# Ledger of designs, part 2: VH-VL binders against q54qk4

Target 1, 195 residues: q54qk4
Amino acid sequence: MNLSEDVLKGIETLSDEKLINDSVFKHIIDTCFLVILKKKTESDLFDNKAVSSVDTIALKQTFSAFIVFILESMKINYDQSSISDLLEEHKLSSSRIDFISNYFKEYRVAIRKHLSVTNFHFPHIIDVNWRLDLFMKSNAVEKLNTPVYLINLTTEQEENVKGKVQFAATLDQLQDLVFKLRDAQKQIERSSIKS

## First folded at step 10 (VH-VL)

Design i01
Fold by OpenDDE, fold request of step 25:
Structure i01 (fold): chain C 195 residues (1-195), chain A 120 residues (1-120), chain B 108 residues (1-108)
Amino acid sequence: as target 1 above (195 residues)
Amino acid sequence: QVQLVQSGAEVKKPGSSVKVSCKASGGTFSNYAISWVRQAPGQGLEWMGEIIPIFGTANYAQKFQGRVTITADESTSTAYMELSSLRSEDTAVYYCARGREPSTDYFDYWGQGTLVTVSS
Amino acid sequence: SYELTQPPSVSVAPGQTARITCGANNIGRKYVHWYQQKAGQAPVLVVSYDSDRPSGIPERISGSNSGNTATLTISRVEAGDEADYYCQVWDSSSDYYVFGTGTKVTVL
């Protein structure tokens, strides 16, 4: 299985027992499975005192990485031994490997079934197109007669499976979006350096 | 379906200790936290603590810190609750309970309860 | 400590609807669960945050929560519904399971 370095790093983070104690570990893993099973949301990850000691960005990265790991593993029906081997390679303890393995075993059928009907894969933005509409009327009186950028995002979930997201934004809105994305990028970069 | 079967009723003297067992069957044991909840006669439910068997770590309610010890044996799928320095106020039905889902916020499976009577 | 407050008792006539409240600060943002406990028996989960109804639990029993109040609703109450009911949450601040004070439902 070809996992990105970021995903592998996230998995490796789970081996750090000083940073991620057993309580936090369980919470992360549990939440990942529950999110995939649509029983909880990502926001629930932070609703636990135990995780307060962990850097938020690191926690998010680890969570996201492990989600990808689960989904990719389930997609290809990765066998239990291979899962264990991968986790062992990334220095997880035996108990933690067993913990994860047990959940894989228990929820394999359910998750694969979900994957067959719904795609939980994170799509990637592969193309961006935009045009300026000078006459776009917004239903909001406050935005009347302001230039609006129409943005078309082309997304790819799997090879040759493309999606599209379209939205409108004023210059200010677009700038705000870019700012937030840049901020996120910086935070991710900082987190990567610290790990 | 998961079943939790507890040990039988106990009669203890003040100052003594009691150890109640809870054997799980019909499902996984190691990954799920087992909690102990007690109920004094005519009173409500009171959470005492929990253990995650696979890790062996227990979390206790502050009220019982120092007096309660929760353990688990994965090989027998059995959880234990030991309460020491028993008092008359400890007379209660003690339940073991576990959740159905990962990171369970609720208890889907309950033992039948164990009556512990503390009397001089 | 986080505390859940329930009315001590609720009386309801057969066929009517019983509503049991569970009060706590911002409980509407928590996953609230409910248990039924009949005399001499262990508690039984009747409402969870999950969409799946516990096995054997009738559709007449449902839960809702908003603001500072969670509510267990038992519609078309039957004699068999007579029991103690407890709300329960996970307190993320203490990492404790917290039970409500319990409500005795009497079917008249």
Scores: ipSAE 0.421, ipTM 0.730, lowest interface PAE 1.2, mean pLDDT 89
Fold by OpenDDE, look of step 10:
Order: structure tokens, then C-alpha cells, then sequence
Structure i01 (fold): chain C 195 residues (1-195), chain A 120 residues (1-120), chain B 108 residues (1-108)
């Protein structure tokens, strides 16, 4: 199976028992399967006392990596032995391999069923446009006597499959958003250097 | 499908210890946390602790820390709860329950309960 | 520690609707589950946070959650619904499972 280096590194992080103790490990794995099964969201990953000891970026990366691993494995109907071999190659302990393998076995049918009817691909933002909207009075983000802008994000999920995300924002709100995005970018860059 | 079968009733003296067993059948054992929940006569449910058999790690409620030990044997799919330094207030029905599944944080299967009576 | 508070008892006539509340700070943001316990028996899961009903649980039994109160609703109450009911959450701060104080439902 061809997984990206980033995904493989994320999987390897699960082998670090100092960084990821058993409680955190289980929580990550559980949450991944729950998210795939549409029972929980990514935000639930952080709703655990045990994860407070783990770097947020590392946790997110590991989570994302393992999601990809599960989905790709299920997509190609990867057999249990191959899954175990891959995990062993990436230095996971026997107990953790067994733990993961058991869940693969338990939820294989359910996940494959979901994959057949749902798309787990997240859209990419490919374009941004905006216009001034002075008439949007019912929007919660509108401030009195402040110009409100309608922002349109063009997204692409698959080739030639485009979507749109719309939201309203004041100039101040946009500035705040840009700041937050820049902060996220910096954090991601730092994480990439460490990996 | 899944069944949890507990050991029989116990009568103990104050200061002694009791060990209750819970055998699982009809499903996987190792990945699912087994919790122990007790209920004193006429009282509510009280969570004591849990174990994840495959890891052997247990988590205990603070109230029972140092006095309760939860263990599991994967080969026999059996969980154990040992409570030491028993007191009269420990008289209760003790339940094992399966929880912490990937898809839930509730208890979907329960043992039949084990009555532990502590009396002089 | 996180605590769930329930009324000690609820009385309801047959055919009527029983509502059992479970109160706690921001419980509306938690996954709340409900158990039925008949006399001399182990608890039985009757409502989970997800829409999946446990096997054998009638549609008459449902759960809702908002703000600081979760509610178990039993519609068209029958004599067989007489039992103790417990709400339950998992507390992420303590990593404990927390049960409500329990409510005795009496069918008149």
C-alpha cells in the first residue's frame, strides 16, 4: 500500500509509548473509527484529560494520518495480515497492533459500507472572491454602521467538481480570520520541520 | 449475543478482601473496557473503575484508589475486581459492564451482579 | 467532581407521559445515556446518545438534551415501565463514568 511519508510518520508516532500512552492511544484510535463511522467529530479528539499531555499539533497529525490509513486500507480491502505487517514495520507494539487489528476486523464491513455511499474527501479551497453587502441586516455577524462583506470560497472536491462556501464578515472580522490562519500556518510549518 | 457472567454472592468480614470475577462470552474481549459498578441497597449506581484487557491498564475512581484492584485475563476473557479492607458500607451488588467501545461511551452489556455482604 | 442530579421519584398514570430530568452544568454538550433498572435486575441501556435504539427498546422511550438538563421521555406509560432510571455521562475531565442519582418511576 502506498501511503505518504507524512501518513507513515503519523503511524509511527503511535509507536511512541512515552508520547502516546495507552490511554491516549486508545482514545486516538477510538476517535478515528468513530469519526469515520460518523458518530463523532474531530473536536471530540480533544475532549479527554489524557490528551492534555500531548502536543496539539502532534495529536492532530497523528489523528489525520491514522484516518487516512484506515480509509485507504478499507478502500483496497487490505487484509489483516498486511495491516499487521505494516504496523509492525512502523514499530508498533504487539498489543497496539492487535488492538488496531481487532477494530479493523470488527468494523470492516461497516466502514466499507460507508465508503461505498459517502465521500470522505475534504474539499480544497481554490479561489476566493468577495463583494460588499450592505443589505444583509439579519446576519449575526453584522455590526451597526459597519460595512459587511460577503465572501465566497470556491472549493474543489474532485476534478471538475466545485462547491461554494459563503460567509459574511466585517473588515475587522476578516483581519481576525487572516491572523488566525497565519497562526495556523506557522504552527503547521513548525510541525513539518519537526517531522 | 455478548454475555457477562459474574461469580456468586460473597459474605465477608470487615477488614477482609473480596475478589469478584466477570467472564465475557459471545464477542471480543480485549479491546473493550470492562467497568465495575456497584449499588448499595436502595442506593444508586456508582462507578468504581475500568480495565482495558489488552493493555492491562486500569483506571479507578478516586474514592476507591488504593483499595480496589481490577485485573483481566485475556486467555479466559475474564475480568476481576478485588476490594480490600472491606467495610459495612461496601455491602452492595457489584456489576461488571462493558464500555468504551469505539462507537460508544456507555455500557451496553452488564453482568447479572454479585452481592457482597460485609458483616461482623 | 461532575455530578448528575435527578428527581428522586416521578409518578405517572398509565397512558400518560413521564419525563425524567437529569441536571448538570453544560450537560447539553455531553453524550447522555439512560438506563432502566427493574427491581432485582441489572441496569439496561434504554437510550444512547446516538439515534440507535438498543434492541427491544420501544420507540415510546426517547432522550433529549439541552442546556443544563437532559430528559428521558416515556410516552404512553405502561405498568412495565415502572423502574428506576439513571442518566449517565463520561466526564472527560476526570475520565470517570458518572451516573445520576436515579429516579423511581411509579405507574399509578
Amino acid sequence: as target 1 above (195 residues)
Amino acid sequence: QVQLVQSGAEVKKPGSSVKVSCKASGGTFSNYAISWVRQAPGQGLEWMGEIIPIFGTANYAQKFQGRVTITADESTSTAYMELSSLRSEDTAVYYCARGREPSTDYFDYWGQGTLVTVSS
Amino acid sequence: SYELTQPPSVSVAPGQTARITCGANNIGRKYVHWYQQKAGQAPVLVVSYDSDRPSGIPERISGSNSGNTATLTISRVEAGDEADYYCQVWDSSSDYYVFGTGTKVTVL
Scores: ipSAE 0.474, ipTM 0.762, lowest interface PAE 1.2, mean pLDDT 89
Fold by OpenDDE, fold request of step 25:
Structure i01 (fold): chain C 195 residues (1-195), chain A 120 residues (1-120), chain B 108 residues (1-108)
Amino acid sequence: as target 1 above (195 residues)
Amino acid sequence: QVQLVQSGAEVKKPGSSVKVSCKASGGTFSNYAISWVRQAPGQGLEWMGEIIPIFGTANYAQKFQGRVTITADESTSTAYMELSSLRSEDTAVYYCARGREPSTDYFDYWGQGTLVTVSS
Amino acid sequence: SYELTQPPSVSVAPGQTARITCGANNIGRKYVHWYQQKAGQAPVLVVSYDSDRPSGIPERISGSNSGNTATLTISRVEAGDEADYYCQVWDSSSDYYVFGTGTKVTVL
């Protein structure tokens, strides 16, 4: 199985028992499987006191990496022994390997079935378009007579498979969004330098 | 189908300890947290704590910290709850319970309950 | 500490609808679950946050959650529905499971 270096690094992070204690470990793994099974959302990852001690960027990276690992493994129907070997190679403890392996075994059929009908690839933003709507035609805008920007994001999930995300924002909301994105960028850059 | 079978009723003196067992069958045991919940006569349900058998780590409600010890034996698929320094107020039916799915915040399987009576 | 408040009792005539409330701050943002407990028996899960109904639970029993109130609805109440009912959540701030105070449903 060909996993990216970033995914492998994320898996290795799960071996760091100082950074990721057993409670946090379980929560991350549980949440990954539940998200894949459409039982919970990514936001639920942060709804746990145990994860408050973990750097947010590290947590997100680890979560995303492990999601990819599960999905790729399930896609190729990776056998239990191979899964265990890979995790062992990346220095996970026996108990943690067993924990993960048990979930793979238990949810293999369900996840593979789900993958057959849904695409769980992470889409990328490849284009951004916007227009100004001076007339509040949207029921989602609570303030009267405020200009609203309609933003269209073009996404690519797979090669030549495009999607669209649409949303509305006031100037203030847009500024806030840009600020948050810039902040995220800075944090990611800092994290990359430390690794 | 998962079943949880608990040990029998106990009668204890104040100041003593009680240890209740909960044996699981019909499903996986190691990955799923086992909780203990008690119910005093005529009262509601009260969560005491939980254990994740594969890790051996337990989490306790603050009210019971220092008096309750929850353990698990993976080889026998059995969880244990020991409560020390028993008081009359500890008279209750004690239940073990587990969740259905990973990290589920509900309990779909329950033991039959164990009555613990604390009396002088 | 996070607390769930239920009415102590609800009386309902056969064939009517019983509604049991569970109140807490922003409970609408939590996953709320419900248990039925008949006299002398262990609790039984009747409603989970999952879309799937627990096995053996009739369609007459359903749950809703909004704002500061979760509600268990039992339609076409039967004598067999007489029991204590408990709401339950997981509290992320304490990492505890929290049960409601319980509601005794009496079928008249």
Scores: ipSAE 0.424, ipTM 0.733, lowest interface PAE 1.3, mean pLDDT 89
Fold by ESMFold2, fold request of step 25:
Structure i01 (fold): chain C 195 residues (1-195), chain A 120 residues (1-120), chain B 108 residues (1-108)
Amino acid sequence: as target 1 above (195 residues)
Amino acid sequence: QVQLVQSGAEVKKPGSSVKVSCKASGGTFSNYAISWVRQAPGQGLEWMGEIIPIFGTANYAQKFQGRVTITADESTSTAYMELSSLRSEDTAVYYCARGREPSTDYFDYWGQGTLVTVSS
Amino acid sequence: SYELTQPPSVSVAPGQTARITCGANNIGRKYVHWYQQKAGQAPVLVVSYDSDRPSGIPERISGSNSGNTATLTISRVEAGDEADYYCQVWDSSSDYYVFGTGTKVTVL
């Protein structure tokens, strides 16, 4: 499976049991699968009192990464043992791996059915806005007063169906994202496809 | 097909505790939330809390916080609910319940119920 | 706390339609599940996710949910439909499960 460095970082964050306790972990996994099935929204996670202790930026990054992981796993038909091996390599505990594996086992067919019916199309980014903010949390004393960029992507799905994607990144994370997008553009340009 | 079998009826004195068991069979146990729901005579259903056995931590309704303890034993596929400092208004049928899917918004499988009577 | 309000009772003649409401602010933004409980028995799920019927539930039992009201509809009511009916949601902000106050359906 070919996952970006940021997606792998987000997955590995799920191994940090001090930052992501078991209750938060359960809600992240559950909401990721059910958002794809359109049975929940991201508000079902972010408005939940169980996650109120977790840095909102870290939560959004991990949530987005795990959704990408699910969709990529479906795209390449990653089997249960391959999923478990990848999660183990990224330091998740056996109980967390078992929990994730059970979600894949139970929802794999429903997700495939849902994606095939919807003819899944990625929304197009039509606008980008950002602001710099200071991020202060007691969960990481060395990170007090850490500057963070709040990025808003305005997307368009189909004719006039608009959406918004909001995420947070430090300057280093944003620079890495831009670098990876530029590298992906170079790979596309070296193929028969022009972008 | 998942089946939930609960322990038998109990009669308790005010101020004591009760521990009700719920043994699951016919499916995987550890990865599914088990909820406890009670129903006083002639009254409605009231959710008390839940546990996901593989993690061992429980989520309790505020009304029962400090009085209820929900635990699970993966080796016997059994969940437990213990309610302390019993009062007469705790007289109720206590159910364990579970969804068929790992995402637990609803309860497909119910135990038969355990009547707990609190009286002098 | 988030409360789901149901009428205490509904009386209906056989062959007619019973409608059981479940009211709460913005309940249409939540998924509503419905249970039937006959005397002396555990509840049985009859509708999930507003309108989905579990296997074995007849098509004459249906659900809808919009705005501030969810509704369970029992068409062509039979004597066997006499029971208590409860709506239920998961409230994401509290992470609690909430049951409605319950509605006793009496078949005349």
Scores: ipSAE 0.621, ipTM 0.834, lowest interface PAE 2.1, mean pLDDT 86

## First folded at step 13 (VH-VL)

Design k01
Fold by OpenDDE, look of step 14:
Structure k01 (fold): chain C 195 residues (1-195), chain A 120 residues (1-120), chain B 108 residues (1-108)
Amino acid sequence: as target 1 above (195 residues)
Amino acid sequence: QVQLVQSGAEVKKPGSSVKVSCKASGGTFSNYAISWVRQAPGQGLEWMGEIIPIFGTANYAQKFQGRVTITADESTSTAYMELSSLRSEDTAVYYCARDREPSTDYFDYWGQGTLVTVSS
Amino acid sequence: SYELTQPPSVSVAPGQTARITCGANNIGRKYVHWYQQKAGQAPVLVVSYDSDRPSGIPERISGSNSGNTATLTISRVEAGDEADYYCQVWDSSSDYYVFGTGTKVTVL
């Protein structure tokens, strides 16, 4: 599983028993699962006397990191052994690994189902084809007489149900689109943490 | 579905101790805090304390601090509540309870209760 | 210590609506839960803070929370609703679970 260094660092923070005692540890993990299950919000992370001893930024970073970890693990259907191995690699104790593993085991189906439902309304892009057209005029292109790229996206909403999305874009427009999509992705990731 | 089954009724003398058990079945045990709540005859519910089995960490209401000991055995999925220096006012039904979800701050599952009678 | 105050009793005629209050400072900022306890039985969760209704609990039972008062509402009251009702919160400052004083609901 490909996790960012920041996420991995956040996970590793959970191994620091001096900074994060068992009570705080449980609270963080519980809150992460409850937030993902839409039972609580991020604000509830701070509604505990035990967390008062932990730096707020560190707490938020750790919380966010673990949310990403859960979501990514669920997305790729990461098996229990792999989860445990990753956590062990980041120096979590056996009891803490077991604690996390127990929740993954218990809530895997529910979380995956929840994630699938939230994604079902968006088609998956399964293929991208493009060609350069030097002469094509499109209403989607603001600049006239410039080379444009014709982009064909093949989408799949349901198994074996394919769709196509076609649009024209200049190189600049395409770059802008990519930037906006990346930004949107980041925003979604942030919003998922706050919900 | 999770079920909590408690030990039977107890009759105790003042000054003695009582230990009540709560066996969990039908779900995971180690991650979920088991709480003990008591109810004196004709009175309301009173939270006594809780334990997180996997960590062995217990938290007690101040009223019972020093008199109550809550423990858990993961191998048998059983929680215990021991109350010492019993008084007549400790006569009550004692319940074990736990959350359905990870620390949702409410109790979905309850034991059937254990009556403890303290009389001279 | 954080304390939840309930009326000792509420009487209601069948088919009418019973409202049970739970009062405390800033209780509107807390997750409030409600339990029903019939005579000789363990408490049963009837309302939780989340949108998930406990299994077997009718829609005519609901909870609201605002300001310094939480309210359990039982609409179209039936004879079977006669019971003691308790509000409950978790207090983050003490790390205690706190129950209300309890309300006896009598169906006339």
Scores: ipSAE 0.528, ipTM 0.766, lowest interface PAE 1.0, mean pLDDT 88
Fold by ESMFold2, look of step 13:
Structure k01 (fold): chain C 195 residues (1-195), chain A 120 residues (1-120), chain B 108 residues (1-108)
Amino acid sequence: as target 1 above (195 residues)
Amino acid sequence: QVQLVQSGAEVKKPGSSVKVSCKASGGTFSNYAISWVRQAPGQGLEWMGEIIPIFGTANYAQKFQGRVTITADESTSTAYMELSSLRSEDTAVYYCARDREPSTDYFDYWGQGTLVTVSS
Amino acid sequence: SYELTQPPSVSVAPGQTARITCGANNIGRKYVHWYQQKAGQAPVLVVSYDSDRPSGIPERISGSNSGNTATLTISRVEAGDEADYYCQVWDSSSDYYVFGTGTKVTVL
């Protein structure tokens, strides 16, 4: 699996039990899976008061990273042991790894089916807005400024049915996403010739 | 189809404790929060607390903190609610409940209820 | 603490429309869920996320939520609609799951 360093760091944030308690953890992971299945939206992540104790930027970065992790895991058909090994390498506890693994087991077929069907009716992007933002993480000794791009995609799935996709990403996360989207495009081109 | 089956009715004396069980079947147990909701005779619904079985993490309504203990056993897919120092006003039907989909703000599946009567 | 206020009772003739309100400050900014509880039974979810209807719930039961009031509407009321109805929200400043005071619907 070829995940960027920033995506892996976003996944590692899920191991920080002081920042993300178990209730918040469950909410983040639940929302990630359901957003991919189009049963919830990103706004459901932030409109839940359980996450009010978590820094908004960290929450967005972790959510975005885990979405990428799910999609990449589906792309390469990662098995349950491979998922567990990766998460353990990135310091998640056994109970959090099992939580995630249970959802991969439960939703793997549904996610794969949903992704294959939506390729023919995928909402297309009709507008892109972005801005560079800065945020600071601090302890008493260290100040960090990490540039974050706030991306708004305006989509249209069917005539006059518009949607909006919003997410936050570092430059490295955007580059990784672009590279993975181009790789997916190449795979679709090969499938179109074959099929 | 998820089913929640609770233990039978109980009659208790004031000052004692009661432990009600809730066995889940027909779906994944460990990832879903199980809540306990009670209803005194002629009264409304009152949330008592919840547990996420795989984490063992329980959250309690402020009114019940110190008197209620919620636990879960993943191997039997069973949640438990224990209420101590019982008073006559604890006479109620006790329900377990959970959502159909994860991370919801509501309860799709309810147990049949367990009547706990506290009398001298 | 966040409180959801419902009228204690609503009486309605068969074929008419029952409207059950659930009042709270800025409740329109929350998702409201509704439960039906018939005598001697556990509650049953009839509306989620203000207006979504679970499978098996008839279309004549609907919900809305705006401003300070959420409303459950039962059109063409039948004898089988006689029950207690509860609204519910999630609120972290309260005890997470907050139920309304309940409304007894009596079909005349």
Scores: ipSAE 0.397, ipTM 0.701, lowest interface PAE 2.8, mean pLDDT 82
Fold by OpenDDE, fold request of step 25:
Structure k01 (fold): chain C 195 residues (1-195), chain A 120 residues (1-120), chain B 108 residues (1-108)
Amino acid sequence: as target 1 above (195 residues)
Amino acid sequence: QVQLVQSGAEVKKPGSSVKVSCKASGGTFSNYAISWVRQAPGQGLEWMGEIIPIFGTANYAQKFQGRVTITADESTSTAYMELSSLRSEDTAVYYCARDREPSTDYFDYWGQGTLVTVSS
Amino acid sequence: SYELTQPPSVSVAPGQTARITCGANNIGRKYVHWYQQKAGQAPVLVVSYDSDRPSGIPERISGSNSGNTATLTISRVEAGDEADYYCQVWDSSSDYYVFGTGTKVTVL
């Protein structure tokens, strides 16, 4: 199985028992499976006291990496022994390997079924258009006459397969969104520099 | 289907200890936390703590810290709850419970309960 | 500590709808679960946060939550619905499971 270096690094992070204690480990793994099974969302990853001690970027990277690992493994129907070997190669403890292996075994059919129905490939934003609507009343703003920006995102999932995402935002909401995206960008850049 | 079977009723003196067992059958034992929940007569449900068998790590409600010990034996798929320094207020039905698969924040499976009576 | 408050009792006539509330700060943002406990028996999960209905649980039993109140709704109440009902959440701040105070539902 050909996993990216980033994914492998994420897996290796799970071997760091100082950074990722057993509670955090279980939470990450559980959440990964539950997200894949559409029972929880990624936001639930951060809703745990135990993860407060873990760097947010590291946590996100580890989570994402392991999601990819699960999905790729399931896609090719990676056998249990190979999964264990890979995890062992990346220095996970026996208990953690067993923990993961048990879940792979238990949820293999369910996840593969989900993969057949659900696309985990996210489209990319390739264009952004906006217009101002002066007449749109937002339920989110108590102000009757707040201008609302209508944002149209053009997305591309596959070559020449375009989609569209539309949403509305007040100026404040838009500013907040931009701020959060910039923050994310900065964090990603910092992470890249450390690699 | 997962089934939890608990040990029988206990009668204890104040100051003594009680150890209740919960044997799990069906499904994977190691990955799923076993919780203990008690219910005093005519009262509500109270979470006491949990253990993750494969890691042996236990989490306790603050109220019971220092007085309760939860353990698990993977070889027998059995969880244990030991409560020490028993008081009359500890008279209750004690339940073991397990999260849904994978581990969630609710209990799909319950033992039948174990009555522990503390009396002089 | 996070606490869930329920009314101690709810009385309902057969065929009517019973609503059991569970109050707590921002409970609408939490995953809320409900248990039914009949006399002398262990609790049974009747509503979970996910879309999966527990086996054997009728569709006339449903849960909702918003703001500071979660609600268990039992439509077309039958005599067999007489039981104690408990709401439950997992509190991420304490890492504890928290049960409501419980509600006794009596079918008149």
Scores: ipSAE 0.819, ipTM 0.894, lowest interface PAE 0.6, mean pLDDT 90
Fold by ESMFold2, fold request of step 25:
Structure k01 (fold): chain C 195 residues (1-195), chain A 120 residues (1-120), chain B 108 residues (1-108)
Amino acid sequence: as target 1 above (195 residues)
Amino acid sequence: QVQLVQSGAEVKKPGSSVKVSCKASGGTFSNYAISWVRQAPGQGLEWMGEIIPIFGTANYAQKFQGRVTITADESTSTAYMELSSLRSEDTAVYYCARDREPSTDYFDYWGQGTLVTVSS
Amino acid sequence: SYELTQPPSVSVAPGQTARITCGANNIGRKYVHWYQQKAGQAPVLVVSYDSDRPSGIPERISGSNSGNTATLTISRVEAGDEADYYCQVWDSSSDYYVFGTGTKVTVL
């Protein structure tokens, strides 16, 4: 995980229990997760009486740093023990680490779904079934002997909501589809490597 | 599914104290703010205070500062509200409440309520 | 604000629309939540964040919030809608959770 010096400083600021008391800490963490989920805005933090004891610039810097931390943790699929280890390295108390860890446990699925939907508009393909049909087409007097593949894609748009996409393709059409899918896969791999 | 179950009704004399319990089941306890809300007969809802169990420190409404103590026991998933120096106007139904998500903006889960009657 | 003002009662005939107001200065800058409380029962959340419905709340119950007034609207009112209704905001300058004065809805 590569975090800038500013982000690491902002995370370590969350360990200063005199500057950021437990009430402010709770509201920073809560607002960070809910802003990512579009359930709150940055102003929801600053309308909180508890923040009157914290310099506004420091509060904004810490808030922004923790947003980046959440997004980077989700990008690399950081597990709960890795999150805890990082936070321990930056001097957070065990109660604050546990608080943050519980937020990751509660919101990990929702955030991943939100980020996935924002980037992709289509249901996920989770299974592929196919069979070869021997079709002999006749139009007027013409005869055609062209093998046709019947393709069935099982999709999932939500964790328990299944769908189907069914189509027929000749061998040539199927080969073209496979070529285009392989090209798309390589584009995804290049984006992942470059990120 | 979260369930909040409160202790039974109580009858108290003026000047005494009452301690109401709220046991949570189904889900995580430690990060969720547990609030206490009361409702006097024929009156509206009144927030008294909250606790976030993992931190152990409570926040109180100004009206109740000095008379209310809110605590939590993580090992039993139970929150407590103690109101001291009881007066007849403290006769009310006392609710514990929390949200569905680990946030503090509203209450999605409510206990059944505990009637506290303060009489001579 | 420390005070959210609601009308004490609203009477409505079955099938009509009930509108319950919740007034405070600049309440449109706050998220407003609404609770339904039937006699002898704990409150039930019916609207969150001005207009969101929790699961199980029918579409005929809706909320809006702008300016100095938030409104809970109950379309096609049924006898089962008889209850007290409370608005609520989070207000960091007050005691955090501020409830409205309450409105008794009577279905005629």
Scores: ipSAE 0.006, ipTM 0.535, lowest interface PAE 9.5, mean pLDDT 80

